# Designs tried in a protein design chat: VH-VL binders against q8k2p6. Part 22

Target 1, 141 residues: q8k2p6
Amino acid sequence: KYTSVCVGREEDIRKSERMTAVVHDREVVIFYHKGEYHAMDIRCYHSGGPLHLGEIEDFNGQSCIVCPWHKYKITLATGEGLYQSINPKDPSAKPKWCSKGVKQRIHTVKVDNGNIYVTLSKEPFKCDSDYYATGEFKVIQ
Short names: E, the ipSAE of ESMFold2; O, the ipSAE of OpenDDE; V2, 0.75 times the mean of E and O plus 0.25 times the DockQ between their complexes.

## First folded at step 9 (VH-VL; framework fv_bebtelovimab)

Design J1 (at its last look DockQ between E and O 0.06; V2 from the best seeds 0.00; counts 0 for: pae E 3.4 > 2, placed apart)
Fold by OpenDDE, look of step 9:
Structure J1 (fold): chain C 141 residues (1-141), chain A 124 residues (1-124), chain B 109 residues (1-109)
Amino acid sequence: as target 1 above (141 residues)
Amino acid sequence: QITLKESGPTLVKPTQTLTLTCTFSGFSLSTSGVGVGWLRQPPGKALEWLARIYWDNDKRYSPSLKSRLTISKDTSKNQVVLKMTNIDPVDTATYYCAHKTFGGFKISYYFDYWGQGTLVTVSS
Amino acid sequence: QSALTQPASVSGSPGQSITISCTGTSSDVGGYNYVSWYQQHPGKAPKLMIFEVSNRPSGISNRFSGSKSGNTASLTISGLQAEDEADYYCSSYAGSDYVFGGGTKLTVL
């Protein structure tokens, strides 16, 4: 369950910049961005949106995947949900970037001999994305 | 209203294949978000999930019994069939089929309507 | 996976409140909000009483409530009635499987 799984070739991910894989019955997305590899649950912690279809943007100096459904921002490196806080008493103040904490489960990516390996997180704490990271989850059309 | 009913042999010999049929009404497996699952309960013991099938023919099985199970549906007949190979006395149980529906925008993780169950005894 | 842990039996007098615990792990009860509770009378099929930790299906008495803390889910039955005497099973999805508790026999004294 927590053994590393080869998900593809490094050369392919570098070209496509992202790929999806099923690792021990868990669907994940792997991003190649700014020379680094990141892996996380494919379903957004908010409502299960497909993160592999989102755009990557920088917010507060952090690269984030933006969920295509509701535009939730998730840091690639840490899986934190980012938002801007507005001071209701001072509307003229610049919004401040804040973190909701870790919301998206991040998995480990390793490169070996031109292959990409993903190891599922062993962290016992609950992530919001766990809710959608099951084989039972299906979007109702 | 939603109803389910299990049917099939009540006595099966070891090594044979058990075929159970769930006939339901009040819903259709052509409806998005609908699923049917099979569960069993040995006499005096706890419930155990076996398999489920969704409207889009997505199937999943209990990891421990996957190699022995095959689930299928006939939407036109409102039926779901479960086949279990290499039956053993340990498989003696009441077998239930149950309905799953969607909650909000996703499938549920519970069974809200159950058949009455059918007792299957495995004996030589 | 291993079964969820429930007390073998609980008892209470009419009008009292009782609580049935269901203890799992961070991979099931603690990992998801997919805890369900089923009531089963002798010779009958299970009946869904609670889903997703604390939600009641339509038609289920508000005497039944559910909660969760850590890896332990709880079913509380208030205003205990004679008809509540039954076996109760907790369940949770566990990544690739549905796991059930061993069941709790509730006796109304």
Scores: ipSAE 0.147, ipTM 0.706, lowest interface PAE 2.7, mean pLDDT 92
Fold by ESMFold2, look of step 9:
Structure J1 (fold): chain C 141 residues (1-141), chain A 124 residues (1-124), chain B 109 residues (1-109)
Amino acid sequence: as target 1 above (141 residues)
Amino acid sequence: QITLKESGPTLVKPTQTLTLTCTFSGFSLSTSGVGVGWLRQPPGKALEWLARIYWDNDKRYSPSLKSRLTISKDTSKNQVVLKMTNIDPVDTATYYCAHKTFGGFKISYYFDYWGQGTLVTVSS
Amino acid sequence: QSALTQPASVSGSPGQSITISCTGTSSDVGGYNYVSWYQQHPGKAPKLMIFEVSNRPSGISNRFSGSKSGNTASLTISGLQAEDEADYYCSSYAGSDYVFGGGTKLTVL
């Protein structure tokens, strides 16, 4: 289950700067952004929204995929959920960017001779995105 | 519906350059996400992929034949052309062109509609 | 430029189920989920029967099914009919090219 799987050519993914794939029965999205490849569970940890249809934006110096459903912000590098908090003693102060911790499971991406390989994460901690990474949720078009 | 037809010489001499034309209908290479490939099948042998070209002019060639192949498209004429240099008797085969999609976010690596093929015989 | 290994021929009687194997390597069948199967009747163009290991194009009978395990893909034809008599080719994406099997002649007895 945790062996690498070739999912395609990098010149192909670069046309859309993203692709979807099934790796050992787990549906993932791969993003190409700022010269780097990032793989994660395709369905947003919050409510299962289709991350491959979202926009990538920078927040506080970190590139995030923004889920199109509820605008949850997930860091490409680590799978952390970002949000803005307000200072409860000074609501007029500028909000701060905070992290909910890792919420979206990140998978390993390697490139070899123009081929993209994905290896699923086997880390034992639970990610909220694991809930949506089952055959119960249909492939998103 | 999608149709493709191969055309070109049926008999060629060794060392010549083979030029094959694929004329198609039911799609356009001005449309994002489509492509055309070329394959061949020597008599009694397996299919062999040669090259493909996408709507954005992205080209790929079989590694073993890359030095001999050139693929190009004419979008206004609904045509794709394959040229193969330095023809040899081992290149005798039925040549096919075939439609494929790029697949968008779900990248596709197969050929869904094929032409009927054209036999090219290389004389000595 | 490895070829995929298929049996040269298989046979079955009408109504039977048959399976055609396609064995490659970790660099093609085992490493990608882009295995396809093509049917070719004599004098006709190849026809796509299965793509991405197990998916059927629209209009293809559910008597045709595909699977793989490790480096071997399989095409299964259930309820064999006379019209199924043809050559069958597997193919796999291999990163830098497409590799094909040598073909299997299916004879319906």
Scores: ipSAE 0.287, ipTM 0.737, lowest interface PAE 3.4, mean pLDDT 89
ESMFold2 (binder alone), look of step 9: mean pLDDT 90; pTM 0.913

Design J2 (at its last look DockQ between E and O 0.24; V2 from the best seeds 0.00; counts 0 for: pae O 4.2 > 2)
Fold by OpenDDE, look of step 9:
Structure J2 (fold): chain C 141 residues (1-141), chain A 124 residues (1-124), chain B 109 residues (1-109)
Amino acid sequence: as target 1 above (141 residues)
Amino acid sequence: QITLKESGPTLVKPTQTLTLTCTFSGFSLSTSGVGVGWLRQPPGKALEWLAYIYWDNDKRYSPSLKSRLTISKDTSKNQVVLKMTNIDPVDTATYYCAHKTFGGFKISYYFDYWGQGTLVTVSS
Amino acid sequence: QSALTQPASVSGSPGQSITISCTGTSSDVGGYNYVSWYQQHPGKAPKLMIFEVSNRPSGISNRFSGSKSGNTASLTISGLQAEDEADYYCSSYAGSDYVFGGGTKLTVL
């Protein structure tokens, strides 16, 4: 389950900027953004939204995929959920970007001889996205 | 409103070069994400992908047939041309051109609009 | 590359549900979510019925549905109608190629 799987050609993902794949029965999305490749579970940790259909935006200097369902922001690089915190006692204060921690499982992307390879994460910790990564959930565009 | 139409010889001799033209309407190959591909289907047999050309003139060929295939486009004429060299009776098939484009933010790996196809018979 | 494996034929009565399987490998069906299904009536061009495993193009009846498990994709046609009689082909991205199944002839009894 942890062997590297070829998911496509580098030239193709550079053109489309993202692609989806099944890696050892796990659905993942691969992003090409700012010259880097990122892979994560395809379903949003929050409610299973299809992240491959989201927009990528920068928040707090970090590129994030924005879930199309509820606009949750997930960092491409680390899988952290980002949010802005406001001080209820000082509404005039600028909101502060905060991290919920790693919520979305990130997988490893490698490029070799023009091909893109994904290796599923071996991290033993549980991610919230794991809940939607297995079982009966299927991606629908 | 998207339509594609294949044209070219319906009878060719072995060793000749087959040239097929796809004329389309309802879309433009100047549009980002758009592409046109060629597929074929021998009588009573399965479909086979041949080639694909992107809006940016990037080209893809079937690995098994790439040495014999050349795909090109004329955006101004809304045409895509496929050339296949060293034709053999085994190449007898209905040839289709088909449209595809980006699905969402990614390349589509399906063909959503097809021409009616043109039967090419290779005589022996 | 090798063709995807489909049953040569399936049949059903009007109103029934039938399923057509499409078996590939981890390099195609099992490796990507790029399975598509095409319907082809005699003498006609293929028509896209399902794309990316389970998505229906606009205008396609919700009687058609797609799924995938492991290296096997499935097309299910519910409420079978006479007009559903046709050949059905599955297809999948395969890294450097687009592979097709051998086709399944669906007969409506």
Scores: ipSAE 0.036, ipTM 0.642, lowest interface PAE 4.2, mean pLDDT 91
Fold by ESMFold2, look of step 9:
Structure J2 (fold): chain C 141 residues (1-141), chain A 124 residues (1-124), chain B 109 residues (1-109)
Amino acid sequence: as target 1 above (141 residues)
Amino acid sequence: QITLKESGPTLVKPTQTLTLTCTFSGFSLSTSGVGVGWLRQPPGKALEWLAYIYWDNDKRYSPSLKSRLTISKDTSKNQVVLKMTNIDPVDTATYYCAHKTFGGFKISYYFDYWGQGTLVTVSS
Amino acid sequence: QSALTQPASVSGSPGQSITISCTGTSSDVGGYNYVSWYQQHPGKAPKLMIFEVSNRPSGISNRFSGSKSGNTASLTISGLQAEDEADYYCSSYAGSDYVFGGGTKLTVL
């Protein structure tokens, strides 16, 4: 039973185009990219890497946050893990982009009168990023 | 070690413009993620926020006082200046400047290091 | 102005625990997780004790803790010591303003 939590002002997040926050004891990162806000679990689903320190890059027409530890690519819009597959029988063939499905939990962001609100998502019921969202992880600045 | 010190007149006449200078060390306003604010405390009363300025020259003012306030910075001198127009006896207070951290990516709305304060008395 | 309500005074004996309340509205304490507590000894500048409801700055004793429920924030001081005698102010972000409580004078008996 998650209520929306105000995490700050648009004026402030737009300076770095990203921010971190704790929402109901869950650590999230919010990105402002191409005029849109995107919120997700701050620790990468793979090994818990700090997504707020990664770079945003476009892959196959989708904006992704790239985890600084292992370069895993997570779509901002849906939390899907993207990767390129290579045809082992024809290495000269063009690699293709594939999805591992949703791996990183995405949270809802709403702006009202210049205030940014985050509502934690219960969907999907299980998400790989949940593993690193327990109290065993600390916020690192 | 972050330190701040307020300077300016101790006695001001009504209708004048009060100019206060905050001189600081241990940080620079050329560095991302910092700001300096001004607050005041009338004798025996609660604190009141006035304004702050960020490293990127973004300025924020108390809604009730914004028409009377101007904040500016001089990064090369490590100074922040507050001007308050049309001074009145109710403006008698100790004025503080304070360091404000933007908090890297964790946005912050508090003041962590304060100057000693300077008392400004407004005469009749 | 003091938009947040605090008790005017609180007292306790050395070794006791005390709690100072700070009550606002859904437009400040209840609506944001940006509550801070400042300690102020007579003639001195305020000192930040708690920020973001419950976080302690480096160097602040763990005898100081903060919490909130609904529109009311609380500062708890355990193991009272003579040095804790001071005024305590809460503050909250309020959208485009900062609001402060009227202060609570803590007397250590």
Scores: ipSAE 0.368, ipTM 0.754, lowest interface PAE 3.0, mean pLDDT 89
ESMFold2 (binder alone), look of step 9: mean pLDDT 91; pTM 0.925

Design J3 (at its last look DockQ between E and O 0.39; V2 from the best seeds 0.00; counts 0 for: pae E 8.4 > 2)
Fold by ESMFold2, look of step 9:
Structure J3 (fold): chain C 141 residues (1-141), chain A 124 residues (1-124), chain B 109 residues (1-109)
Amino acid sequence: as target 1 above (141 residues)
Amino acid sequence: QITLKESGPTLVKPTQTLTLTCTFSGFSLSTSGVGVGWLRQPPGKALEWLALIYWDNDKRYSPSLKSRLTISKDTSKNQVVLKMTNIDPVDTATYYCAHKTFGGFKISYYFDYWGQGTLVTVSS
Amino acid sequence: QSALTQPASVSGSPGQSITISCTGTSSDVGGYYYVSWYQQHPGKAPKLMIFEVSNRPSGISNRFSGSKSGNTASLTISGLQAEDEADYYCSSYAGSDYVFGGGTKLTVL
């Protein structure tokens, strides 16, 4: 399960800037953004939306994938859910960026001799995205 | 719906440059993720890949033939051109052009639609 | 020449199931490297039958299936029919090259 898997060539993913793969029966998306590779569970932690169809945008100095279903923002580097909070007692105050903590499981990407390898995370904590990575919820076409 | 057709000389003399044109319809090389490749098959032998050009003008060549090959495209005419220099009798083959898609967000490594092929005979 | 090894020929009777092998290495067929299969009738262009190891394009009979184990990919044709008589080629992408097997002639007896 935690053996690295070759998923493609670096020269090709740099052209598309993203790709999808199945690594040991787990569906993942790999992004190439700002010279770095990021892999995560393909289905959004919130309701299982298809992250590979979302747009990458910067929020609070952090690159995020924006889920196309409900526009949830997930940092590429750590899998944290970002949101803006508004002070209801002072609506004129600038909204501030907050984190819900890690919600989307991030996997490791390595490049060796032009090949891209993905290693699934074995971190013991549970991520909300795990819920959508198994069973009947893994059906996205 | 996707169609490709090869055209060019049927008989060529050794040392000449072979120029082949692929004319296609049902897709555009302006479309992200699309490519057109060239392959050949000597009579009675296996297929051999030659070159590939993508929508963004990224060009790939067979490592063993790279020094002899030039691929180019004319997106407005729906054409891809292959030139092969310094031909000799071993280059006698049926030449095919073929469509390739990047598979959206999946990396693909196959050719899904092929032209009918054109036989090029290299004389003595 | 081809980098992938296929048997030169295979034969079977109508209704039989036949398997064609395609053997390479861990750097071209093994692991999650994708293998494709093409059918070629005499005088015709190759036709894509299987892509990404086991996927069937629209319009291809479900009698054709693909699989892979270790460094060997396999094309299986069940319920052989006369029209299945053709040459079959496997291919993959390795070393910045689209490599093909040497081809297998299938004869339907």
Scores: ipSAE 0.012, ipTM 0.626, lowest interface PAE 8.4, mean pLDDT 87
Fold by OpenDDE, look of step 9:
Structure J3 (fold): chain C 141 residues (1-141), chain A 124 residues (1-124), chain B 109 residues (1-109)
Amino acid sequence: as target 1 above (141 residues)
Amino acid sequence: QITLKESGPTLVKPTQTLTLTCTFSGFSLSTSGVGVGWLRQPPGKALEWLALIYWDNDKRYSPSLKSRLTISKDTSKNQVVLKMTNIDPVDTATYYCAHKTFGGFKISYYFDYWGQGTLVTVSS
Amino acid sequence: QSALTQPASVSGSPGQSITISCTGTSSDVGGYYYVSWYQQHPGKAPKLMIFEVSNRPSGISNRFSGSKSGNTASLTISGLQAEDEADYYCSSYAGSDYVFGGGTKLTVL
């Protein structure tokens, strides 16, 4: 279940900039962004939105996938949910970027001989995205 | 709305070069993500992928037949051409061109629209 | 790369459900989720029935479904109808190649 799985060719993901795959019965999305590869659960931790259909934007110097459903921002590198905090007592203050912590499970991407391999995370901690990563919740194209 | 049509010789002699043309409509090879592939099927046998060309002129070939294949496109004419050198009777098959779709941001690895195919017989 | 393994033939009566298996290796079916199924009637071009293991293109009957376990993908046809009689081919992306199964002839009794 934690063996590396080839999900496609490097040359192809560089064209599309993202791929989806099923790795050991887990749906994941792989992004190619700024010369790096990132993989995470395909469904947003918040409500199961399809992250492979989101746009990537930079927030607080971090590249994030923006969920198309509710515009939740998730860092590609760490799977953190980002939000801006405002001071209710000082509405004139510039909003501060904050992290909700790791909310989206990040998986490992490796490139070997022109192929992209994904290895599911072995970390024992639970991510919110785990809830939507079961066989019950599948993305249908 | 998407249609593909194969054309070319139906009879070829051994050692000759087979040139097939795929003329399509309903899509453009200028569209990002789009590809057109060639496949073949010997009579009574299984399908075999031959080549694929993308909108950006990136070309892919079957590893076993790469040395014999050349794929090219003319976007303005909505045509894709496949050339296969050193033809042999074993190359007798129905040849298909097919559309490769691009789903959203993801490269697809299937062919969703096919031409009717053209039977090419190799005989001396 | 070797072709994917399919049964040469399967048969069923109208209304029944049948399953066609497609067995590969960890380098193809087992390693990718890019499994597709094509239906081919005699003298006709292949028709895409399932893509990416279990997705149906628009216009394809929900009687057709796909799944995968380990190195084996499966096409299930429920409520078998006479028009389902055809050859069925599985396909999978495999490294630098698109591989196909040997095909399965489905006979509706």
Scores: ipSAE 0.039, ipTM 0.676, lowest interface PAE 3.7, mean pLDDT 90
ESMFold2 (binder alone), look of step 9: mean pLDDT 90; pTM 0.930

Design J4 (at its last look DockQ between E and O 0.39; V2 from the best seeds 0.00; counts 0 for: pae O 4.6 > 2)
Fold by ESMFold2, look of step 9:
Structure J4 (fold): chain C 141 residues (1-141), chain A 124 residues (1-124), chain B 109 residues (1-109)
Amino acid sequence: as target 1 above (141 residues)
Amino acid sequence: QITLKESGPTLVKPTQTLTLTCTFSGFSLSTSGVGVGWLRQPPGKALEWLALIYWDNDKRYSPSLKSRLTISKDTSKNQVVLKMTNIDPVDTATYYCAHKTFPGFKITYYFDYWGQGTLVTVSS
Amino acid sequence: QSALTQPASVSGSPGQSITISCTGTSSDVGGYNYVSWYQQHPGKAPKLMIFEVSNRPSGISNRFSGSKSGNTASLTISGLQAEDEADYYCSSYAGSDYVFGGGTKLTVL
């Protein structure tokens, strides 16, 4: 049961529309996209790549952060890994966007009186990004 | 190596406008995330923040002194200028300029490198 | 009137540990994790010793440590040495303002 932590002011994050922070010894990235704030573990669930350096793109009607290392697509809202599936028995069929389920731990962001608060998720399920969220990995710059 | 140096008058009369120049090296105000602030310290008293200017020309001022302060920069000269109007003897202080940065996407709220300061005395 | 309250002075003998307190409100020290500590020797500019409550800049001795509980931040100096004799100021972000303590003069006996 983590307490919320103020990580900064809206006016400061909006200059780059993203920021990094350490919240209770956990490394996170906060994105401001389409008027909404999203917080998640900073290191990609796949191989620990630096999500704060990735591009945000829309796939299947969902905004995703694209990891710069292997181009894994992670939904901002839910932390789901998206991929395309191709039907080998019908090559003319359009590729389908699929979800691997939740892979990246999402944290709660609240804005109050111009302050940005992050509350870490303590949800008990094992989330693949947890592997890279230890203090043994250097904070990415 | 980051260095900053304050310059300006050492003695001013009440009601005049004080103009202080910060000349710096080892960084540029064209660099994203970089800022230069001004602070002061009256003799034997605590530090007080005055103003801050960022690389993108965003300007921040102490709420209590905002009406008297103007900050500006000349990026090509590596200079930041502070003007303070309607000077009063209580404004006697050592004035400092100081560097700050948002390294990568990390937001900071501290000043890491400071100039030596310049004493400004306001006559009574 | 300083926004943050520090003791006016503190003293200790070489080798001892001392702690300097910095008390604010929920709108500054308690509401943000952006407390900094500055050391100032006579006639010199302030030097950043601690930032973000407990982080130490490169080149700062690990004898200096910081912490916070509620609205009170603390700077602890262990293994006091003669060169630690200086004024120490805390500061905190306060939502579009930077606020400072009144300063603490550390005397090494």
Scores: ipSAE 0.516, ipTM 0.827, lowest interface PAE 2.1, mean pLDDT 90
Fold by OpenDDE, look of step 9:
Structure J4 (fold): chain C 141 residues (1-141), chain A 124 residues (1-124), chain B 109 residues (1-109)
Amino acid sequence: as target 1 above (141 residues)
Amino acid sequence: QITLKESGPTLVKPTQTLTLTCTFSGFSLSTSGVGVGWLRQPPGKALEWLALIYWDNDKRYSPSLKSRLTISKDTSKNQVVLKMTNIDPVDTATYYCAHKTFPGFKITYYFDYWGQGTLVTVSS
Amino acid sequence: QSALTQPASVSGSPGQSITISCTGTSSDVGGYNYVSWYQQHPGKAPKLMIFEVSNRPSGISNRFSGSKSGNTASLTISGLQAEDEADYYCSSYAGSDYVFGGGTKLTVL
């Protein structure tokens, strides 16, 4: 279940900038962004939105996938949910970027001989995205 | 909507070069994510992928036939051309051109729209 | 590359459900989530019925469904109808190639 699975060709993902795959019965999305590869659960931790259809934007110097459903921001590199905090007692203060912690499970991407390989995370901690990563929740295009 | 039409010789002699043209409508090869591929099917046999060209002129070829194939496009004419050299009777088949796209910026490995195909017979 | 393995033929009566298998290897069907199925009537071009194992293009009847287990993908046609009689081909990404099955002739009895 934790063996590496080939999901496609490097030349293809560089063209499309993203791929989706099922790795050991888990749906994942792979992004190619700024010369790096990132993989995560395909469904947003918040409500199961399809992250492969989201836009990538930079927030607080971090590249994030923006869920198309509710515009939740998830860092590509770490799977953290980002939000801006405001001080209600000081409305003039500039909003501060904060992290909700790791909310989206990140998987490992490796490139070998022109192919992209994904290995599912072995980390024992539970991510919110795990709830939507079961076989019950599948993305249908 | 999306349509593709193959054209070219229906009879070719061995050792000659086969040139097929795909004329399409309903989409443009100037659109990001769009590709046009060629496939063939010998009579009574299975399908075989030949080549693929993308909007950015990126080209892909079947590993087994790469040395014989050249794919090109004319975006202004909505045409894709396939050339196959050193034709042999074994290349007798119905040749199809087909549409491919990247829905949601996602790479795909299927063809969603096909031409009607053109039968090419190789005979001396 | 070697073709994917399909049964040469399957048959069923109207209203029944039939399944067509497509067996490959860990380098194609089992290695990727890129299995597609095409329907082909005699003298016609292939028609995409399923893509990426289990997704239906717009306009395709929900009678058609796809699944995969290990190195074997399956196309299931429920509520078999006369018009379903055709050849069916599976396809999969295979690293550097698009590989196809040998095709299955479906006969509606």
Scores: ipSAE 0.029, ipTM 0.671, lowest interface PAE 4.6, mean pLDDT 91
ESMFold2 (binder alone), look of step 9: mean pLDDT 91; pTM 0.921

